# Designs tried in a protein design chat: miniprotein binders against q56419. Part 257

Target 1, 326 residues: q56419
Amino acid sequence: MEGRTLEEVQEEVFKRHGVLVPKKELEDLAKALEEAGLLLTEKVEARLKEEEEKLKRERPMRLAGLSYPEGEREARAFLEAFRASYPGEGEEARVLLMPHLEPSRVPEVYGAALAALEKTPPPERIYLVGVAHRPLKEKAAALPVPFQTPFGPALPDLPALQALDALLPFELFNTPLAFREEHSLELPLFFLKGRFPEARVLPLLVARRSPELGEALKVVLRDFPGLLVLAVDLSHVGPRFGDTPLTRTLAEEARRRDLGFLERLAEGEPEAALAFLGANPTRIDGVEVVASLLPLLRERKGKVLAHRLDLEAPTLSAVGAGTLVL
Below, E stands for the ipSAE of ESMFold2; O stands for the ipSAE of OpenDDE; V2 stands for 0.75 times the mean of E and O plus 0.25 times the DockQ between their complexes.

## First folded at step 20 (miniprotein)

Design d_1 (at its last look DockQ between E and O 0.70; V2 from the best seeds 0.66)
Fold by OpenDDE base, look of step 20:
Structure d_1 (fold): chain B 326 residues (1-326), chain A 104 residues (1-104)
Amino acid sequence: as target 1 above (326 residues)
Amino acid sequence: SMEEKIRELAEKLAKLAQELSELAGDGSDPDELKKKLEEFIRVFLELYELDREKDNPEADYWLQMTIELVWEFMDAFREGNVEDAVELLMYIAEAAERLAEALD
């Protein structure tokens, strides 16, 4: 692409991927960056430092008023509407796999999760394992502070978190800034806190597979029993993720891989689920989480409650979401 | 090799992302900033167009992270969220550096 004009590059991207990066947007970006001026980097750094200090005390809501209602009354109505979007009944969960995609994109999948939670006795604690969408210093991390929700703060289980940290070969409490805007925790936590207001939470992020995490959690769960929640999405296909625009063939392959993955998990064969994906060509989001939690997923049989491959029309891309109970 | 090409592009992308974040913070010449941004996008697109590494899971992870972060950067830009865009440049720099290291 050396020597091409921006317009030529944009045209090429459009032709290949069906996505146009408007010249105007790039110009506006350049202008905005210019207008933000000399203080932008310093401002951002100062902001990040301030936010990091705040994260020592609590994790504020970032998606309230955007992805879910900020007010408790409205939030409860939101939960009811999502539950209503799933016509089926749930099953008791010892392990719940649920999405972290924007709720409005896959309401019935979240509804299925709520249905499962209705059949689940209130746990003392929830091990909430999300996916890191920012670089972590270690393979996994935790943030041992209250997470704000419309239903009040989700309080950390400090004893259980400390027990987990003590069993890991790395510092668990790393990269606090990765939690600041991490939706893979915030979105599922909304539903979980709404259903189990008294449950303590262990907010965990996985970047790369950590077998040590699964082994450590297996030990910790003996002394600190609770609900394990895998907040993971499934296939990521299309231009936003490096593919051509979504086609019937690509969508069918994504669905095949999503369902094949979930079904093998439902059979209590997480290693077979990973093996089925191979190089993971459709980029199932939850593979590193599942690979980390193998000891907790083995021999657990369950049921797939819901699945959807949701189209993001502006990018002609799609993301898979599913709900699995074990 | 394809791996070497990806590594070179990743290193270049990391450098450009870092430079952009610094320029955005410095009362830099709008023309220079625009030029640097264009170069950044070109390098990204060249990287984006390459076949993904299938035999190096770590490199694939960081490549995917880099791609996703660049798209988020573009989204932030479209939304006029300049502060988030600059923050994302820092993460892009880190992810691209990690990608290069994984291919070392």
Scores: ipSAE 0.506, ipTM 0.807, lowest interface PAE 1.3, mean pLDDT 88
Fold by ESMFold2, look of step 20:
Structure d_1 (fold): chain B 326 residues (1-326), chain A 104 residues (1-104)
Amino acid sequence: as target 1 above (326 residues)
Amino acid sequence: SMEEKIRELAEKLAKLAQELSELAGDGSDPDELKKKLEEFIRVFLELYELDREKDNPEADYWLQMTIELVWEFMDAFREGNVEDAVELLMYIAEAAERLAEALD
């Protein structure tokens, strides 16, 4: 330990990163925790247990009315507006990489995904692979329940999920609560379900790279063919992510890293894409998914349809989003 | 070493997050709660300012999750959602513990 006081560390962090956590905010937080009443922690734990039990039956919409419309008619109009935001044509996808960033921030990137889906024959099932934003008990997880959408429930492909589970060296159905608020599945699923209402879904999360997952999925896809979707974001830069405030130079580097990564994937060279990122200095979160799924990405050529590095002005940070078909 | 420093900070952060999550709403002295929260933030900021672990993708993964979870924790508080803040402390404790384990 450095032995520095909070004030000493805060001063240095503020100078380098522009981040400030005033002691007054900590006082306010401590008071708020006390004022919330006795047994707050037990109340939270009880709520989580109730939510976990509900997740054994279904995963409800969490972002309806926030990120996309709650009503079916408005949801269909929303899809059409997003498709219109992308002026190009799509291409048939056997593998689709698309973002999970808030859709209104990158409308043409989601529009490009819709354009690809227009060219893609309706699959029997969709392997939807997102990024865990909560700790998983294992390197990957699934939740074998219906996910609600404005277009109706996205039903799980239970036989394919069970086959996948049987091939893994760990229990696949391991962390239901991690799915409760997981937007990396919910946001892409809205678009996928809107275009493929009959497809079943394998809702999967990756936490850490798992070569076992990729090998198992390669086997499962042979018996249970479908569309593979990598629902991942790209660069994460700025103080929100442990960086200095966003500068033009950092933004240019993030764009270069995003596009170089996507272009190498489009060449069927996922190992080269990972090597290009090196230590991943712009924190592309798609890295763990790509590293897991190498057997499914090798020698599969395609096209980058869209990219945007979207600025989060209040946090002086940015997140990249892209659309790739393979 | 740098790796040992990161591991020690992660272990301490995990312990502090767990202790805070257990003490929330139990009638604790506000001054003691404030003091523990200040130490939690101090340890986080020391960890936050360190370079990423470049040769250990697992450690890098948990470090990044820890950083994002702490900011989400602060956001939940600023939005007046104290129950979510307590829940996030539980996730921070887990992520920081996993970071420390990845560096053993």
Scores: ipSAE 0.797, ipTM 0.903, lowest interface PAE 0.8, mean pLDDT 90
ESMFold2 (binder alone), look of step 20: mean pLDDT 83; pTM 0.840

Design d_10 (at its last look DockQ between E and O 0.60; V2 from the best seeds 0.00; counts 0 for: pae O 2.9 > 1.5)
Fold by OpenDDE base, look of step 20:
Structure d_10 (fold): chain B 326 residues (1-326), chain A 104 residues (1-104)
Amino acid sequence: as target 1 above (326 residues)
Amino acid sequence: SMEEKIRELAEKLAKLAQELSELAGDGSDPDELKKKLEEFIRVFLELYELDREKDNPEADYWLQMVIDLVWEFMDAFREGNVEDAVELLMYIAESAERLAEALD
């Protein structure tokens, strides 16, 4: 097909997906890339190298002042407001499944997580397992450094991380740059650190299912007990994810799959939860995490505290979020 | 086959993403960069419109990764965050290569 202009591309995207990428933005992108191109390769590589070196010492906040307040006082007020958005009471969690979606989109789901944390005795350590939205060198990774939060640094549990590494057939401490922008850890960690300021953290990312991770964690948890947190979203449907614009039918299917997944997890049947999804046509984000943690989820009964399918209006797409206690 | 088509598009997308990242680094001709970006978007849209095969979980994973990263690239671009945009191009290239390999 002959070289469509940026305008034609814009029109096509709009016609097919209902998303208007402003022509000006495409032009600005081209210009920004141009302006950046003049400066960026060596600078970007140097910067990435610098960022990688920094990540050997700490992981700075990336979403402070954007997704949550930077200041501690304001951050505490933020936590209280989110807790207030959920009218129910929580339950004690041994395992907590919570979202990593932008908090403002699903406040009551995060509120439900906070409610569960209120009923949970302070753990010595938190195993925080997020989803890798960047390529990893291995199926899973960890970053053994302090994560900055408005409540102070979340300190790593180095002994527990080392014990985990020793049991894995691959190097756990891989792909540090994947953690730099990873919101699946940063957003949940805000809430977790705010509630449990003294807890050590094991920040883990899963890219692809790693049964070895679950087996290793099961062993490590014997000597290093703690709270397991699955920071996962649920269905991703609509144009951003390769579907038609959100319809009632598509939303109902997404909700059905989300709730069916969560309910089976709540029954202590994680294999049944995965089997229920099959090919995962609504793209539940947490599938690879759950598949990796099967040994830790089996026979654990719990309760679904909250669920929401949140519409992103500009893209006519939706993301599911839920809170589950086991 | 659909798999072969996805593989071809993934390989092409990977190459274009890599070329864009390189061009964005070199004081390249704005017109060339624009043309390459247009081609990148066209190839992406063609890939995006194909029916996903549901019988290859690895390929599906990498396809979704490519799609997500391209959307993030567009967002970074909108925000004028060129550094993030270039980084995302590198991740797109890598992910698209992995997608092609998964269909090999």
Scores: ipSAE 0.096, ipTM 0.629, lowest interface PAE 2.9, mean pLDDT 86
Fold by ESMFold2, look of step 20:
Structure d_10 (fold): chain B 326 residues (1-326), chain A 104 residues (1-104)
Amino acid sequence: as target 1 above (326 residues)
Amino acid sequence: SMEEKIRELAEKLAKLAQELSELAGDGSDPDELKKKLEEFIRVFLELYELDREKDNPEADYWLQMVIDLVWEFMDAFREGNVEDAVELLMYIAESAERLAEALD
């Protein structure tokens, strides 16, 4: 539409963002696609169909042996090591904000979440709200099946999920495949199930802000009390996310945005937290979840327990993570 | 306008992603695939440099999804996961289409 060639666009993008897609990689990809043979796309579609049918019965572990240990005893030792990485005390949480970033990148932030869970009476159920990394058919979704963990299956709270579905203007159980690889549920769930082995779970994803979700959850939580967990990351800055290469100034802005957002949430002022971010220039992915859940966050005061902006050196990018109790 | 430019690029990217996913399964030679892939990347990079829409949160959401998925697509290829790359093209096509819809 612009009329620029690939070379012209790449030169301009490289000057501004430090990003290239080498022509050799495109040649190699084209050859790999051809060499994979006929019916590649049909094979992919068949696999997705099979996985969607399995997801109607259970959600298997995808990150065992990669992000956390496969075996139960090793998984318990892993939890203990993460708790030890945060030397402070937690506080009781009715609402917990915790990350979904790779745990080894922010061990003390997950440790702070564990410290909060130590002070939290075991809930009957956990409302686990993550961020969709695949397209959803609606603004939000749930998957009402057991999620496997090294500590045993996290069983769904079917009555609470059905009550939530009944209050929404869209079908809540709408995109099973979006849960297949969704680490924003699996990573926090590992820590939550390890500490609350008997709690049932409502595994929820938000794609885009839904005021209806927050109002419905406020009603459901009155009838089905539990722990609300916002499993979200904070700033996303650098070329991976559409910025110039990470600089000291960009990193300082990201930290300022992260902490200002968390501090305003800790004051019970979620609208002020959103207003502070404006157009969300550092791409805090917690924004859509907070914007959905305003009725549950208003006037709840608490404390920021931990924060870290973690560098991805190969991409000159960074991601923020924090732990907040309300 | 800027919104019209983003919408047109998003529509083109969605079409290219869909065509690439279909070409991968039909025995196309590498030269045809290469040309299509070069155009896909060219259009993506034009969108990438226009990576935020300040007054349209829906469009900003889908634009960021497209950016994230395209990089994940490249990662899948670099790791030798060709089937995953094709799957990601399907998500890219859907997300780019939704980006275009959010702008009109």
Scores: ipSAE 0.814, ipTM 0.908, lowest interface PAE 0.8, mean pLDDT 90
ESMFold2 (binder alone), look of step 20: mean pLDDT 83; pTM 0.834

Design d_11 (at its last look DockQ between E and O 0.80; V2 from the best seeds 0.76)
Fold by ESMFold2, look of step 20:
Structure d_11 (fold): chain B 326 residues (1-326), chain A 104 residues (1-104)
Amino acid sequence: as target 1 above (326 residues)
Amino acid sequence: DMEEKIRELAEKLAKLAEELSELAGDGSDPDELKERLEEFIRVFLELYELDREKDNPEADYWLQMTIELVWEFMDAFREGNVEDAVELLMYIAEAAERLAEALD
């Protein structure tokens, strides 16, 4: 079909998905961009260059005071409140899957992760694998600098990071700006650093599936043992993510996909978990991480400790979160 | 061919995102800026409305990132964060370009 007008496309999208971009908002946006004046883009580019250079030295907290407390004492109380929200017992983890969704929305899921950490001997290092929410230059990336937390800096494991970089067919330290606001590392790290204050960290992001990353990590983990953490969310359903408005049937499908995925991972069958998702109709974002890390997940059995599909009424959308120990 | 349509829309979206960032930075005619923004949203909505079922994980990754970045762009604007909105246009251009490349 030859191109539709904005009004025609908008009508179809609204009927099918329940989202609307009002013409008034577009007019207001155009005015705001114009009124910001000359050199706006040059100013943004200069700031990005400056921030990129700073990220080569350290990664500051971006969510303190927003998602968790800035002060250390308050941060410890926050951790204890989250642990209390999960009444169950954990299990020792060699691999932990935990969410990166806003903690206050899924408190018992983070509480389950804390319960698992209670049973886990303090590791020398943590391989923290999140999901890139900005474009990476390669399929995966790391940032080999201290990450600030309310509990002090989480120091990088530089020898392990260098060993990993040497095994990959691409430069691992490739996109510092992608780490600037990356909550999939910052939110889980808060909980991990709070429980393991002496562990070093390998802060890793996956963008697209990279079998090479999993093979390289298998080698590195042999020589530099530690805790592997998959910091991933599960289903993403609703108009924010390109879906119809959330219904009970869509929510049930999302829960079914989340739990079936986690259960197959818990059986040590990550290929079956991926196959169960098929075309990934509920957009589980952990799929790229799992697909990258297959060698580390095969034959490793464990247990699903918690799951919640978090409903967001204002966006008519939902995001799933779970805790799995292997 | 659904993949051909997605590729063409992604390439157009990337170009429009780039053009919008440039127009915002040079004091352009408000009517021209509005026209480009309307076309950007029109192209995005055409892409957003397409059937997402596909057997190409790399393209799926870039498509989802593009969709989420555009909504984040609108959110930044609604919060009055014009500098963030321009930065997001740069990421949208890259993600949409990568989507088009994945379908080449």
Scores: ipSAE 0.808, ipTM 0.907, lowest interface PAE 0.8, mean pLDDT 90
Fold by OpenDDE base, look of step 20:
Structure d_11 (fold): chain B 326 residues (1-326), chain A 104 residues (1-104)
Amino acid sequence: as target 1 above (326 residues)
Amino acid sequence: DMEEKIRELAEKLAKLAEELSELAGDGSDPDELKERLEEFIRVFLELYELDREKDNPEADYWLQMTIELVWEFMDAFREGNVEDAVELLMYIAEAAERLAEALD
């Protein structure tokens, strides 16, 4: 590819993936960077430092007024509307797999999660395991501070978090900045806090599979029982993720893999679920989380309550979302 | 060797991301910034066009992370959020470095 112009590369990418990065956008970007002036990097570094210091005390809402309402009254109406979007009844959950995708994209999937939570006795604590969309220093991390929600702060279970840290071969409390804007925790937490306002939370992120995490959690759950929530999405297909534009064939393959994964989990066979995916060609988001939590998922039978493959039209890409109760 | 090609592109992308994050500061020549940005996008697109090898799960993870972060970077620019864009360059650099390391 030596010697190709940017335009030639863009045309090739467009032909292959149906996505064009317009030259104008690059020009606008360069202009915006220019206009942002001389101190942008220093400003960003200073901001990040300040935000890291704030994260020692609390994690503020980032998606309030965007993905969900900021006000409590409106937030409660939001929950009710999402619950109404799922016409079925839930089941009691000991383990809940739910999405972290933008709620408006898959309302009935979140509705199914709410339906399950209605049948679930209020837990003392929630182990909320999300997916890291930023680099972590370790395979997994936790943030032991209150998470702000429209329903008040979700308070951390410090004793349980400390017990977990003590059993891990790495420092659990790492990479606090990865939590700052992590939607895989914030979005599910909105629904969880709304349903269980008194539950303490263990906000956990997984980057890469950590078998040690699952073994440690299995021990911790004996002394600190609670609801385990896997906040994971499923297939990620299309140009945004490195594929060609969504086709019927690609969508069918994504659905097949999503459902095949969820069904095997519902049968209490998480190793079979991972084996079924193989190299994970449709990029199921939750594979590293499931691989980390194998000891907690084995032999647990449950039910798939909802599934959707949602199209992001601007990028001709799609993301799978599901709700599973164990 | 496809792995070697991916490694080289990842190293180059990481370097360019770092350079861009530094140039987004005081006294940078707008023409230089534009040139580096064009080169960054070119290198990314070359990386993006390559068939993903699935024989190295660690490399695949960091490749996917890099791709997703670059898309977020582009989105931040479309939205006019230049501060977020610079922050994302830092994460791109880290992810691309880790991709290169996974292929050593």
Scores: ipSAE 0.671, ipTM 0.868, lowest interface PAE 0.9, mean pLDDT 89
ESMFold2 (binder alone), look of step 20: mean pLDDT 80; pTM 0.795

Design d_12 (at its last look DockQ between E and O 0.74; V2 from the best seeds 0.70)
Fold by OpenDDE base, look of step 20:
Structure d_12 (fold): chain B 326 residues (1-326), chain A 104 residues (1-104)
Amino acid sequence: as target 1 above (326 residues)
Amino acid sequence: SMEEKIRELAEKLAKLAQELSELAGDGSDPDEIKKKLEEFIRVFLELYELDREKDNPEADYWLQMTIELVWEFMDAFREGNVEDAIEMLMYIAEAAERLAEALD
């Protein structure tokens, strides 16, 4: 790319990936950055500091009115509509794998999760394990504060969180800012809180595989039983993720990887599921979570309830989503 | 080597992201900001087009994180959310630095 103009680079990217970063957008950004002036970085830093302090007390909704309704009545109607989008019946879950993708993209997959939850006795607590989409200081983290939802706050199980922290070789309560915008917790939590309003929650994020987390959770679950939820997406393919635009071949490979992964998990063979993916060429989102939770997934048999590979048309990219009960 | 090339690009990207986040806060010359943005995008695209390291899972993780964060930066920018864009630059700097470290 040395010696190319920005326009030439943009054209090449467009041709290759079907995605254009318009020059005008860069100019507008530069202008916006200019207009924001000296105060912008300081403002952002101050904002982040303030928000970090707030996160010591609660995690506010970020996606209310965007991804789901803010009002309780509307939120309940939302749940019913999503449940209705899945025509099947669920099964009782001890472990639930569900997506964290934008709900409107994969409604029937969330519907399948709701169907499973209908067959699941109300748990005392939910271990909600999401994927970190921001850098963490440690391999995993937790935020021990109430998470706001349209159905009221999801309260943390502090005793169980403390027990977990005590068994880990690193500080569990790290990187609170990573939770601020993390949709991998907020979106699943909407559905979980709506179904189990009295359940306490352990909001956990995984960045990199932590075998220690799985071993620690296995111990904690003895004294603090609950529902384990893996809030993970599956394949991420296309230009947004470093591939060429979605083709039939790429989509078929993504589906093959997704289903092969889920099916092996359903058979109680999580190591086989990981081995099946190898280098994970389609970038299954949940790999690090599953790798962390191996002790909890071994020998648990279940059923794949739903799967979808959803196209993001503007980027010609696709994300896989699935629902699995164990 | 490909690893060395990725490391060099990651280091450059991290530096550029950090500089951009600082420039946005310093009332810098719009032309300088634009030039820096162009350089940032060029470095990113060069990194983006390279084959991913398949035998270094840690590097692959941070590379993927870097790519995803750059897309979020671009999205924030398109939406006119400058504050979010600056925040993304900070995360890009961190992720790219971690990528470089994973290849040392």
Scores: ipSAE 0.611, ipTM 0.849, lowest interface PAE 1.0, mean pLDDT 89
Fold by ESMFold2, look of step 20:
Structure d_12 (fold): chain B 326 residues (1-326), chain A 104 residues (1-104)
Amino acid sequence: as target 1 above (326 residues)
Amino acid sequence: SMEEKIRELAEKLAKLAQELSELAGDGSDPDEIKKKLEEFIRVFLELYELDREKDNPEADYWLQMTIELVWEFMDAFREGNVEDAIEMLMYIAEAAERLAEALD
């Protein structure tokens, strides 16, 4: 007869998903927003504009002191600790799939990536492909500037980036603000720069699948050879992501889908990997990246080195992470 | 249809996120802000709970981003960072609008 009230919707969502936004919290937030006033909104807008202008020149560290150490000495020790978390040897990679989940949550998965890099000849450049967590204006984007790291700046490969931009039917460099806090680039870059300090970088984000990106990259990689890195996470399950609360069955399904996806990629069958996921019910992160990069993944065989489905008890949710070499 | 219902909710969410950003910035009455915030959460939770076929990769992408951004908005507030919360409203408005467009 009429739409549901907030209280009615909250009751149904809580029953189904175990999430709730308490009325007191909404009252506190409303008061905080009112007290902020027009001056705070203008302050936020001004800060974003200033940071966007800075991003046209360089991309500063945002996670130093939070996800990894700021100082070079401590950062080097951090890398060694992560390598030690993986008790095996890697294999040479021309394509590396690695996570972008908080490193402390999946140390052996990052350790496996480091093990692979140990077996990989230092590339002239790294095509670092992450997942956009903020809106992009196009299906993909790049930021052709130095990315700061504790190991010094990761310099952009400007000729390769310009070649890529020229081949695409959309503007590649038009969303610099999306890179401001993008951990899917910053976290893997820390590990990559630490192992390949001389490599230049193409920092790329994918929002939505773009077959044109994959075709263009295949051409650019021929002329500008390098290491292709897919910096993606796997299953995202639980209420944080729109699911019911995590159960053992859901976790087992997420694990099975993660590994089935990775194994099919390792067989050189990226289309089969996508088909295996069907509607992607566990929201494997990076499906849009794989779907974009099919021409670069076909017939390239390799090995799954590590996997973890990391549980987030406070949110009743989990995220999968893996390391794959091709 | 289910897709039209999701599109309508996404359009409402985008508008509410935009309005909340503007209301916070123009010295609006606290009761008006509270009303808008409650409606924003109500619309979000309706959108959040709906089952849909995951057969439109673009819509799937924007829905996922919208859900995660709303939780980041709440997290920013819970951590005492109102400036980040205002920033998240701007991203939510864009993501929800694109979700609605993907279902057009």
Scores: ipSAE 0.763, ipTM 0.887, lowest interface PAE 1.1, mean pLDDT 90
ESMFold2 (binder alone), look of step 20: mean pLDDT 83; pTM 0.840

